# Ledger of designs, part 6: VH-VL binders against DNA-3-methyladenine glycosylase 1 (mag1)

Target 1, 206 residues: DNA-3-methyladenine glycosylase 1 (mag1), of Schizosaccharomyces pombe (q92383)
Amino acid sequence: TKAEIHLSGLDENWKRLVKLVGNYRPNRSMEKKEPYEELIRAVASQQLHSKAANAIFNRFKSISNNGQFPTPEEIRDMDFEIMRACGFSARKIDSLKSIAEATISGLIPTKEEAERLSNEELIERLTQIKGIGRWTVEMLLIFSLNRDDVMPADDLSIRNGYRYLHRLPKIPTKMYVLKHSEICAPFRTAAAWYLWKTSKLADYTK

## First folded at step 24 (VH-VL; from R01 with heavy chain Y109G, light chain D32E)

Design U03
Fold by OpenDDE, last read:
Structure U03 (fold): chain C 206 residues (1-206), chain A 123 residues (1-123), chain B 111 residues (1-111)
Amino acid sequence: as target 1 above (206 residues)
Amino acid sequence: QVQLVQSGAEVKKPGASVKVSCKASGYTFTSYDINWVRQATGQGLEWMGWMNPDSGETGYAQKFQGRVTMTRNTSISTAYMELSSLRSEDTAVYYCARGEYDFWSGYYGMDVWGQGTTVTVSS
Amino acid sequence: QSVLTQPPSVSAAPGQKVTISCSGSSSNIGNEYVSWYQQLPGTAPKLLIYDNNQRPSGIPDRFSGSKSGTSATLGITGLQTGDEADYYCGTWDDSYSAGWVFGGGTKLTVL
């Protein structure tokens, strides 16, 4: 892929990493989801194993018997105990409520509108919502809006990825990641994928 | 080489508990899950649950909820599965298996298995 | 009683092709990656196929996997006597009680 070619051409470290990990295969979902849905998924995923988060999210999705994802209004009015029973923490429930309100108010755009907004615009806009940080928005950008040039620099796995990539004695800062990942543009999402994969490599050490 | 080495055979009385260990080597212990699967004689594979060694998070099959505990000691790359209130029906070979997971793709699967631990529950 | 359904047994002569089916639902095979495991008599299961159709290192290309809808299929060509084993499909189930699920297993007999 263009991303692989680009990354492999950056330097010997990236070349090695791409070779070790192999083909870029993010297997992104092609499903059209509204931004608020993906944000809820991202919130569910915060500080949890992906499968644990997914279980919570799926239980949440199944609250309604009509097979539809809960509407923002439904979420706004949803009983705390119902959400809690899905496995959400109180903090995350607050976030979900905030997401619902923000969607109703139009702060969270529709999919169509989101597609017309830049990464930076979305980050700036959506991080105003309680419980939604840059990472959460970046997840939306990557997994819902299919943006190719996103580096979730605050992600611990990504930072550790750079620790591995640059053979650093300590985990680098977010700023370090942002600075050094600039050359990965316009394929920073792919770069992030490779960085995440570093933890799976045989010579990786925590 | 990635390996999972399990503890030896166990013989227990009904009502007792058994704790099986699974020592991992050849990879970063905290980067993969550990799954536990059992197989009664002449029967199929039965998934018991997963444990993430990094966070300690677990997910148990409903059948074993409240009776199984999956833990780990990261310093020695060892996972443990404890099954309490043993019954004769718990007689089986118990396997640990490395669980690969992909945050991006959602992939999950077991790729390396231990040799198995025979647990016999008999009065 | 297994969430995934496999034929109890299949048989074929050496050199022939066999297929083993695995039937599930939208909550598992329908939206998750399928794995296949080979279990030789008296041994631990071994990963044979992952990600629906990928072979781990060391697995011959005569083993193949495919998925369509809520069903998966394991294909074995050039059947060898050493292939006599139990084969299990498995995948994640995204139902309310999320977790891994196995098929009931298929005993492959090489005639």
Scores: ipSAE 0.884, ipTM 0.939, lowest interface PAE 0.6, mean pLDDT 95
Fold by OpenDDE, look of step 24:
Structure U03 (fold): chain C 206 residues (1-206), chain A 123 residues (1-123), chain B 111 residues (1-111)
Amino acid sequence: as target 1 above (206 residues)
Amino acid sequence: QVQLVQSGAEVKKPGASVKVSCKASGYTFTSYDINWVRQATGQGLEWMGWMNPDSGETGYAQKFQGRVTMTRNTSISTAYMELSSLRSEDTAVYYCARGEYDFWSGYYGMDVWGQGTTVTVSS
Amino acid sequence: QSVLTQPPSVSAAPGQKVTISCSGSSSNIGNEYVSWYQQLPGTAPKLLIYDNNQRPSGIPDRFSGSKSGTSATLGITGLQTGDEADYYCGTWDDSYSAGWVFGGGTKLTVL
C-alpha cells in the first residue's frame, strides 16, 4: 500500500518495523454510525480491555426500545442505574450524558457534517465536551471517519511504540511522538497502527 | 520460542479446588491475554474465560461464574486458573492459551496453547 | 449445544479436498473474526487459521479459511493422512454472554 511504501521509506527503523509487522491492515468501516455513537464506544473503551468494553457497549446498545442505538435524548434521560447496570463507571456515565447533550445541541455533528470537517476542526470542536479528550476524538477520526492521517500521540501504546522504534531507554512524551510522527504524514494512522503492533513483536520489552 | 508450560496433573475430590498454573516464555507476558479452555474426554473444547496479565482484568464464561478465578504473577510470567467446588463433570484436560486482541481490527484469537493439565475429580 | 455448529465428522481419501463448515449467528461469526484449530489425537489444539482466512507461519497453504455472513468454512486440499484430527472453529461472541465460543468440533477421517 501507499502507506507501507511511505513508512518504509522514512528511515531504517520504520523500514524494519514495517517488515517485522507485515502488511498494513486497516479496520475500515463503511457503516453509517453517527459521531456520538462512536464517541460513546470510545469512552466505553477507556481504561478497559477492549472486549470488556465492547460487552458494556453492546449491553448499552440493547437498551433501546426500538432496537436501535439509543438516541441522544434517550441517553440524556436514561437512568443512572440502567447505565451502571451496563457496566459503565460513574465517570463514563457523565461523559455519556455530556455526549448526549452535546449531540442534542449540535456541538457534536452528524456523520454527514463530520465528513466535511477537518481533523483539527473536529478535535477542537469535540474536546470542548466534558470527558472527551483528544484521544477520544482521534478514535472517532480513525474508526468512524476513516481518516488516514491521525496520530494518537497521547496513547500509551503509541508512545511505547516509539520507545521501541527509536530504541529509547524511556517512554517518550506526547510531544516527542507528535514531532517525530510528522514525517509519517499523510499516513499517520497507518503509522499508529504499526506502532501499536510493536508490543506484539518478539523482541519487544516492556 | 513462544511457549506456555502448564503445571502437572491433579487429582481432586468433589467439592475441592484446583489451581492450575501456566508459565509463559518467549514473549512479553503482559502483551497478550491468557485464555483457559477445557476439554473433557471425548468432548469438544470449552472456553472458560480470559485474563489480561497487564491489568488483571478477567472475563469468565457464564457457566463458570462464581467458581473460576483467573490470576497472574507478572514477575514470573505465570497465569493461574482456580476452579472451586469441583464436580465429577469438571474432569477434563485444562489448557491455557495465549490470546491476542488487535485493537485496530477487533480481532481476537488464541494462537499458542499450553500442553494441557489433566484434572481428575473423583470420590 | 455449542454456539457454533460444525458437522460431527467428515471423511475423504488422501489427495482429495474436504470442507468443514461452521455456522453461527450475527453476534459471533457475523461480527467477529473466525479462527480454526487443529487438534491431533492426544495433543493440544493448534491454531490453523485466524482472521477468517489467514494462516500462521508453518501452516501449509493446503489449509484455507473463508467467511460469509454467519458461516465460516475450512478447506483442506491435498488431504494427507497426517491431517486426520479434530477441527474446531472459534470466534468471539459479543452477546450478553460475551466470550469466546467454539464449534462442536469435526472429526476428519482420512480414508
Scores: ipSAE 0.744, ipTM 0.908, lowest interface PAE 0.8, mean pLDDT 94
Fold by ESMFold2, fold request of step 26:
Structure U03 (fold): chain C 206 residues (1-206), chain A 123 residues (1-123), chain B 111 residues (1-111)
Amino acid sequence: as target 1 above (206 residues)
Amino acid sequence: QVQLVQSGAEVKKPGASVKVSCKASGYTFTSYDINWVRQATGQGLEWMGWMNPDSGETGYAQKFQGRVTMTRNTSISTAYMELSSLRSEDTAVYYCARGEYDFWSGYYGMDVWGQGTTVTVSS
Amino acid sequence: QSVLTQPPSVSAAPGQKVTISCSGSSSNIGNEYVSWYQQLPGTAPKLLIYDNNQRPSGIPDRFSGSKSGTSATLGITGLQTGDEADYYCGTWDDSYSAGWVFGGGTKLTVL
């Protein structure tokens, strides 16, 4: 891809990382889904290991046997214990209810409406929702809206990716990530993917 | 060498349960998911579910909900699949297969398969 | 009835080329990565192609994969008698009953 070529051409560190991780192959499962669905997926993964979060999200998807993800109205009216049984914490359940209400009211846009909004407009608008921070909106930008130049600089795995990439003695700050990822533009989403994938490399702790 | 080695063939009567084991070697057992897939004689592949050895979390195919339990013992790098209330239609070869998922990449194909365990259900 | 549709059989002589199709939907092939599995007679399935078109180490380059829209294709050139097997496509399916789905399998006969 253009992103792989760009990143491999930046310096020897990026060239090595792209080779070690392999082809850029991001998760596309949410590409055609409505924004509220991806926001719920991102809430499930907040402060939780990727596989544990996936189990919670898959149980939530399977609540309805009519072949559809739960609607905002169904989530608004859903029993707390049903959501708790999926594995959501009480705080996350509160966030899911807030997402449902915000979708019904139109604060959370449809996919079609969101396509016409900038990254900044979406971040500013959606972070007003209880339990929805910048990182959660960045997941929407990346996975549902396919925005190419998003760097979730406060993500611990991405920060640790720069520790690996630059052979740093400690995990750098989000400001370090913001500064050093400027050269990755306009493909910072792909850069974030590669940085996140460092956690899967055999020598990750070295 | 990455390997999955399964327990031996089983013969069961209708209404019984069977528990198949799958021992992993040559890799970090908790770093990958284990899938269970079955194949009746002359038929195709049927996915039964996945199990995350690190957390113990599972996801079962709808057809097997309520009848299947997938577990593990991480100290011996072994996964288990138990199928209850057996019927003659459950006669099949049962495979374990290594899989992977992460939030940023999604699902990967099953790259390592066990040799299979034949389960025969007959009266 | 399999979720992914494959032809039940294909055949060709040694040295020839065959293709095996796999047809699905937007909830599987359309948005998920396709893998292909080879099952030689009396053996377990073996990963042949992953991530739509990538070969694992040890798989010769006469095996190829591709994907377009909701369809995937396995290509095999330079057919050998040892290629006689059943071939399955597989993907994750992200519908309400999410899980792995496979094609019904294609029996390749080398005459």
Scores: ipSAE 0.835, ipTM 0.913, lowest interface PAE 0.6, mean pLDDT 92
Fold by ESMFold2, last read:
Structure U03 (fold): chain C 206 residues (1-206), chain A 123 residues (1-123), chain B 111 residues (1-111)
Amino acid sequence: as target 1 above (206 residues)
Amino acid sequence: QVQLVQSGAEVKKPGASVKVSCKASGYTFTSYDINWVRQATGQGLEWMGWMNPDSGETGYAQKFQGRVTMTRNTSISTAYMELSSLRSEDTAVYYCARGEYDFWSGYYGMDVWGQGTTVTVSS
Amino acid sequence: QSVLTQPPSVSAAPGQKVTISCSGSSSNIGNEYVSWYQQLPGTAPKLLIYDNNQRPSGIPDRFSGSKSGTSATLGITGLQTGDEADYYCGTWDDSYSAGWVFGGGTKLTVL
């Protein structure tokens, strides 16, 4: 409720949005998972609707016949057709292989190591990995590392959220989002959540 | 008024299949998932799977993978669950229930339930 | 067998308070939102509590929910004979066989 109180107090637009969307209740499923697991979940979600991506990710989680998410070594050695059967595109499969290799080499940290790194350090380090862009790392920061002040400014749904919030005639640029979200600090993650949730509102397309 | 109305009771022999329908009204059918949950007499609730009416995508509980099929007809706002190779252990009340998921929020509880369809499997 | 553990039964007199526990793990209650369902005799389950502690419209405020760690609790105050039902907790479970999991149910008797 610190974030809700802060956002509701910014201006009438934010007050209205927080009231329309309701209580801040982010997805916490990945909080105790290793970074490579969230990076894979984020890759599954690239250019897909939430429900389709979730189905792919859940099928991937169930590949092993034990209670364990596939290890980096298992993913490195996994047959292309097994991953294809989950619904991953060839490009996404390449990304999964790169994530696995980067985890084995230590480029992708463990969760414990990642907790000690700044947002900026993680973004700089992990975007070097082929198939891993800023948005994908921002998903790691938000959902696995629980960082409170992350704004995925290039996310189309978040940019469209500002179109809704400010009643703009067109979807604004990422620079518009970066500038106007400064007042949301130190709760920009919650702000991003509310902006994304505009996609669920009845008048979203107006 | 949001409502899920299910088809009537069924009596089946072992080895047969059953198809239960669930008709939605009072909301946009394609905006929410449909879950299927069953309950044997005197026992608890057992989740069978979910289906997205917009895309037709499904996710089945592993116990039912291979013998459950969940479908829909969006023209009549109706979801279906078909269970094949029936056994006496499949005797239960089968419910449809409305659900929701998104990437940023995760899973929401099942807020609207059908009245249930009793399926009896006996020889 | 039930992934979530509930007491099989609880009882209390009219007007009293009762709590029903639900114990799980980090793959369900620990990281997922908890729902509670009321099933009156001969009827379908009904959503009673969602998102750990929220009440749907039409559910009186004498029903409450809470969550701590891997455990959740349903509280019912001012017990009425109409509250006699089976109560189930439920969450998504994000483990190997990902899906919804429910407690075994708790039968509430109002004596």
Scores: ipSAE 0.840, ipTM 0.911, lowest interface PAE 0.6, mean pLDDT 92

Design U03
Fold by OpenDDE, fold request of step 26:
Structure U03 (fold): chain C 206 residues (1-206), chain A 123 residues (1-123), chain B 111 residues (1-111)
Amino acid sequence: as target 1 above (206 residues)
Amino acid sequence: QVQLVQSGAEVKKPGASVKVSCKASGYTFTSYDINWVRQATGQGLEWMGWMNPDSGETGYAQKFQGRVTMTRNTSISTAYMELSSLRSEDTAVYYCARGEYDFWSGYYGMDVWGQGTTVTVSS
Amino acid sequence: QSVLTQPPSVSAAPGQKVTISCSGSSSNIGNEYVSWYQQLPGTAPKLLIYDNNQRPSGIPDRFSGSKSGTSATLGITGLQTGDEADYYCGTWDDSYSAGWVFGGGTKLTVL
């Protein structure tokens, strides 16, 4: 892919990483989802194993009798105990309520509107919502809006990826990642994918 | 080489508990999950649950909830599965298996297996 | 009893092709990646196919996997006597009780 060619051409470290990991295969879902749904998924995924988060998210999805994802209005009016029974923390429940309100007010755009907004516009707009940080929006950008130039620099796995890539004695800062990942543009999402994969490599050390 | 080595055979009485160990080598222990799967004689494979060695998070099959506890000691790259209130029906070979997970694709699967531990529950 | 359904047994002569089916639902095979495991008599299971159709290192190309809808298929060409084993499909289930699920297993006999 163009991303693989670009990354392999950056320097010897990236060339080696691309070779070790292999083909770029993110296998991102093409399913059409509204932004508020993906944000809820991202919130569920905060500081949790992906399968643990998915379990919570799927239980939440199943609350609706019609098999559809709960509407923003339904989420706004949903009992705390129901949401808690799905496995959400009190903090995350507050975030879900905020997401619902923000969707109803139009702060969270529709899928069609979101597709017309830049990464930075969406980040600036959506991080105003309680419980939604830059990382959460970046998950939306990557997994829902299929943006190719996103670097989740605050992600611990990504930072550890750069620790591996640059053979650093300590985990680098978010700012370090942001600075050194600029050359990965316009394929920073692919770069992030490779960085995440570093923990799976045979010579990786924690 | 990636390897999972399990503890030896166990013989237990009904109502007792058994704790099986699984020592990992050849890879970063905290980068992969550990799954536990059992198989009764002449029967199929039965998934029991998963444990992430980094966070300590677990997910158990509903059938074993309340009776199974999956833990780890990261300093020695060892995972543990404890099953309590043992019954004759718990007699089986118990396997640990490395679980690969992909945050991006949602992929999950077991790629390396231990040799198995025979647990016999008999009065 | 198993969430995923496999034929209990299949048989063929050496050199022939066999297929093993695995049927599930939208909450498992329909939404998740399928793996196949080979279990030789008296041994631990071995990963044969992952990610629906990918072969781990060391697995010959005469083994293949495919997925369509809520069903998966394992194909074995050039059948050898050493292929006689139990084969299990497995995948993640996204139902309320989320977790890994196996098929009931298929016994392959080489005639």
Scores: ipSAE 0.884, ipTM 0.938, lowest interface PAE 0.6, mean pLDDT 95
Fold by ESMFold2, last read:
Structure U03 (fold): chain C 206 residues (1-206), chain A 123 residues (1-123), chain B 111 residues (1-111)
Amino acid sequence: as target 1 above (206 residues)
Amino acid sequence: QVQLVQSGAEVKKPGASVKVSCKASGYTFTSYDINWVRQATGQGLEWMGWMNPDSGETGYAQKFQGRVTMTRNTSISTAYMELSSLRSEDTAVYYCARGEYDFWSGYYGMDVWGQGTTVTVSS
Amino acid sequence: QSVLTQPPSVSAAPGQKVTISCSGSSSNIGNEYVSWYQQLPGTAPKLLIYDNNQRPSGIPDRFSGSKSGTSATLGITGLQTGDEADYYCGTWDDSYSAGWVFGGGTKLTVL
């Protein structure tokens, strides 16, 4: 891809990382889904390992009575204990309820509407929702809206990715990530993906 | 050498249960998911579910929900699939297969398969 | 029930090329990565192609994959009698009853 060529050409560290990880192949499952669905997936993933979050999200997808993802109205009216049984914490359940209300009111746009909004407009608008921070909106930008130049700089896996990439003695700060990822523009989403994948490499703990 | 080795063939009566084992070697057992896929004689492949050996979490295909249980023993790197209330339509070869999922990449294809376990359900 | 549609059989002479199609929907092939599996007679399936067009180590480059829209294609060139097998496409399907789905399989005969 253009992104792989750009990243491989930055320096020897990026060239090695792209070669070790392989082709850029991001999760595309959410590209056709409404924004509230991805926001819920991202909430499930907050401070949780990927596989545990996936299990919670899959159980949640399965509770609709008509074989489709729960509608905002269904979530608004859903019993707390049903969401607890999926594995959501009480705090995350509050966030799901807030997402549902914000979708009904139109604060959370439809996918069609969201495609016409900038990254900054979406971040500013959606972070006003209780339980929805910048990282959660960045997941929406990356996975539902397929935005190419998003760097979730405070993500722990991304920060550890730079520790690996630059052979740092300790996990770098958010600001280090922001500064050093500037050269990855306009493909910072792909860069984030590669940095996240470092945890899968055999020599990651070095 | 990455390998999945399954238990031997079984013959069961309708209404019984069967438990198939799948022993992993040559890789870190808890780092990958185990899928179970079956194939009736002369038919295609049918996915039954996945199991995460690290946590024990599972996801079952709707068709098998309530009849299938997927477990593991990490001490011996072995996955298990138990199917209850057997009927003649459950006659098939049952495979375990190694899978992978992560949040940023989604699902990967099943790259290592067991040799299969034939389960025959007849009176 | 085959969620993905494949032709039931294809044939070609040794040395020639064959393609095998796989047709699905936006909840599977459209948004998910396609894998192809070879099942030689009496054996377990083996991964031939992953991530739409990538070959595992040990798979010769005469096997290829591609994907366009909600359809995928397996290509085999330089056909050999040892290629006679059943070939399955597979993907994750992210609908309500989420899970892996496979095509019905295509039997390749080398005449």
Scores: ipSAE 0.834, ipTM 0.909, lowest interface PAE 0.6, mean pLDDT 92
Fold by OpenDDE, fold request of step 26:
Structure U03 (fold): chain C 206 residues (1-206), chain A 123 residues (1-123), chain B 111 residues (1-111)
Amino acid sequence: as target 1 above (206 residues)
Amino acid sequence: QVQLVQSGAEVKKPGASVKVSCKASGYTFTSYDINWVRQATGQGLEWMGWMNPDSGETGYAQKFQGRVTMTRNTSISTAYMELSSLRSEDTAVYYCARGEYDFWSGYYGMDVWGQGTTVTVSS
Amino acid sequence: QSVLTQPPSVSAAPGQKVTISCSGSSSNIGNEYVSWYQQLPGTAPKLLIYDNNQRPSGIPDRFSGSKSGTSATLGITGLQTGDEADYYCGTWDDSYSAGWVFGGGTKLTVL
């Protein structure tokens, strides 16, 4: 792919990493979902194992038992206990409520609107919402809007990826990741994928 | 070489508890899950649950909820599975298996297995 | 009463091709990656296929996997006596009680 070619050409470290991991295979879903739904998924995924997060999210999706994802209005009015029973923490429930309100007010755009906004515009716009940080928006960008140039620099796995890539004695800072990942543009999403994969490599050490 | 080495055979009375260990080597222990699967004699494989060594998070099969506890000691790359309130039906070979997970694709699967631990429950 | 359904047994002569089916639902095989495991008599299971159709290193190309809809299939060509074993399909289930699920297993006999 273009991404693999670009990354492999950056330097010897990237070339080696791309070779070790192999072909770029993100296997992204192309299902059309509204941004507020994906943000809720991202919130569910915060600081949790993906399967644990998915379990919580799936329970939440099935609350109405009608096969439809809860509407922003339904989420706004949903009882705390119902949300808690799905497995959400109190903090995350607050975030879900904020997401619902922001969607109702129009702060969170529709899928169609979001597709017309840049990464930076969406980040600036959506991080105003309580409980929504840059990482959460970046998850939306990657998994819902299929943006190719996103680097979740605050992600611990990504930072550890750079620790591995650059053979650093300590985990680098977010700023370090942001600075050194600029050369990965316009394929920073693929770069992030490779960086995430580093923890699975045979010579990886914590 | 990636290996999972389990503790030795156990013989228990009904109502007792058993704790099986699984020592991992040849890879970064915290980068993969540990799954537990059992198999009664002449029967199929039965998944019990998963544990993430990094976070300590667990997910158990409904059948074992409230009776199984999966833990780990990261300093020695060892996972543990404790099953309480043992009954004769719990007699089986218990396996630990390394679980690979992919945050991006949602992939999950077991790729390396321990040698198994025979647990016999008899009065 | 396994969540995934396999034929209890299959048999063929050396050199022939066999297929083992695995039937599930939308909450498991339909949405998740399928793995296949080989269990030789008296041994622990071994990963044979992952990601529906990928072979781990060391697995010969005469083993193949495929998935369509809510069903998966394991194919074995050039059957050898050493292939006599139990084969299990497995995948993640995204139902309310999320977790891994196995098929009931298929005994392969080489005639």
Scores: ipSAE 0.890, ipTM 0.940, lowest interface PAE 0.6, mean pLDDT 95
Fold by ESMFold2, look of step 24:
Structure U03 (fold): chain C 206 residues (1-206), chain A 123 residues (1-123), chain B 111 residues (1-111)
Amino acid sequence: as target 1 above (206 residues)
Amino acid sequence: QVQLVQSGAEVKKPGASVKVSCKASGYTFTSYDINWVRQATGQGLEWMGWMNPDSGETGYAQKFQGRVTMTRNTSISTAYMELSSLRSEDTAVYYCARGEYDFWSGYYGMDVWGQGTTVTVSS
Amino acid sequence: QSVLTQPPSVSAAPGQKVTISCSGSSSNIGNEYVSWYQQLPGTAPKLLIYDNNQRPSGIPDRFSGSKSGTSATLGITGLQTGDEADYYCGTWDDSYSAGWVFGGGTKLTVL
């Protein structure tokens, strides 16, 4: 791909990382989904390993008997104990309710509307929602809106990815990640994907 | 060489249980999921569920919910699938297969398969 | 019936080409990566194509994969008698009964 070629050409560290990890193959499951659906998936993932979060999210999807993802109105009216049984914490349930209300009011755009908004505009607008931080909006940008140049610099796995990539003695700050990922433009989403994958490499150190 | 080696053929009576083992070698056992897939004679492939060897977490196909249990012993790099309340229609070859899911990549295809374990349910 | 639809059989002479279709929906092929598996008589399935169109090491380039919308296609050129096998497509299905789904299989006969 263009992203693999760009990243491999940056320096020897990136060339080695792209070779070790292999082909860029991002999760495309949410590309055609509405923003509120990805925001809920991202909330499920907060402070959980991928597989545990996915189990919670899949249980949530299965609540509806009609084979469709719950609507914002259904989520607004959903009983707390039903959501708790899926595995959501009380704090995450509050976030899901806030996402539902914000979708009904139009604060969270439809996918069609969101396609016309910049990354920065979406981040500023959506982080006003209780329980929704920058990282959560960045997941929306990457996985639902397919934006190619997003770097979730606060993500612990991404920061540890730079520790691996640059052989640093300790986990770097978000500012380090922001600065050193500038050369990855316009493919910072692919860069983030490769950095996240470093934890899977045989020579990764915890 | 990455390899999955399964336990031998089993003959069971209706109502019994069967436990099939799947020993992994040539890779870090806890780094990949184990899927179980079965195939009745002359039929297609039927997915039964996945198991994460690191955490022990599972996800079962709805058809097998309540009858299947997938476990592991990480000290010997071995996954297990137990199917209870056996019926004649459970007669099949049972495969373990290596797979993976993560948030950033989604689902991966099954790249390594065991040789299969024939389970015959007969009265 | 299988969630993914494949023709039950295809045939062609040695040296010819064949394609095998796999039809699904937006909950599977439409938003998930497609894999193809070859099952030679009496053996376990073997990964033949992954990520829609990628070949594992050791798979010759006469095997190819493609995907368009909710359909996937396996192409085989330069047919050999050793290609006689069952071929399955597979993907994750993200419907309310989430899980892996496979096509019913296509028996390739090389005449």
Scores: ipSAE 0.766, ipTM 0.888, lowest interface PAE 0.7, mean pLDDT 92

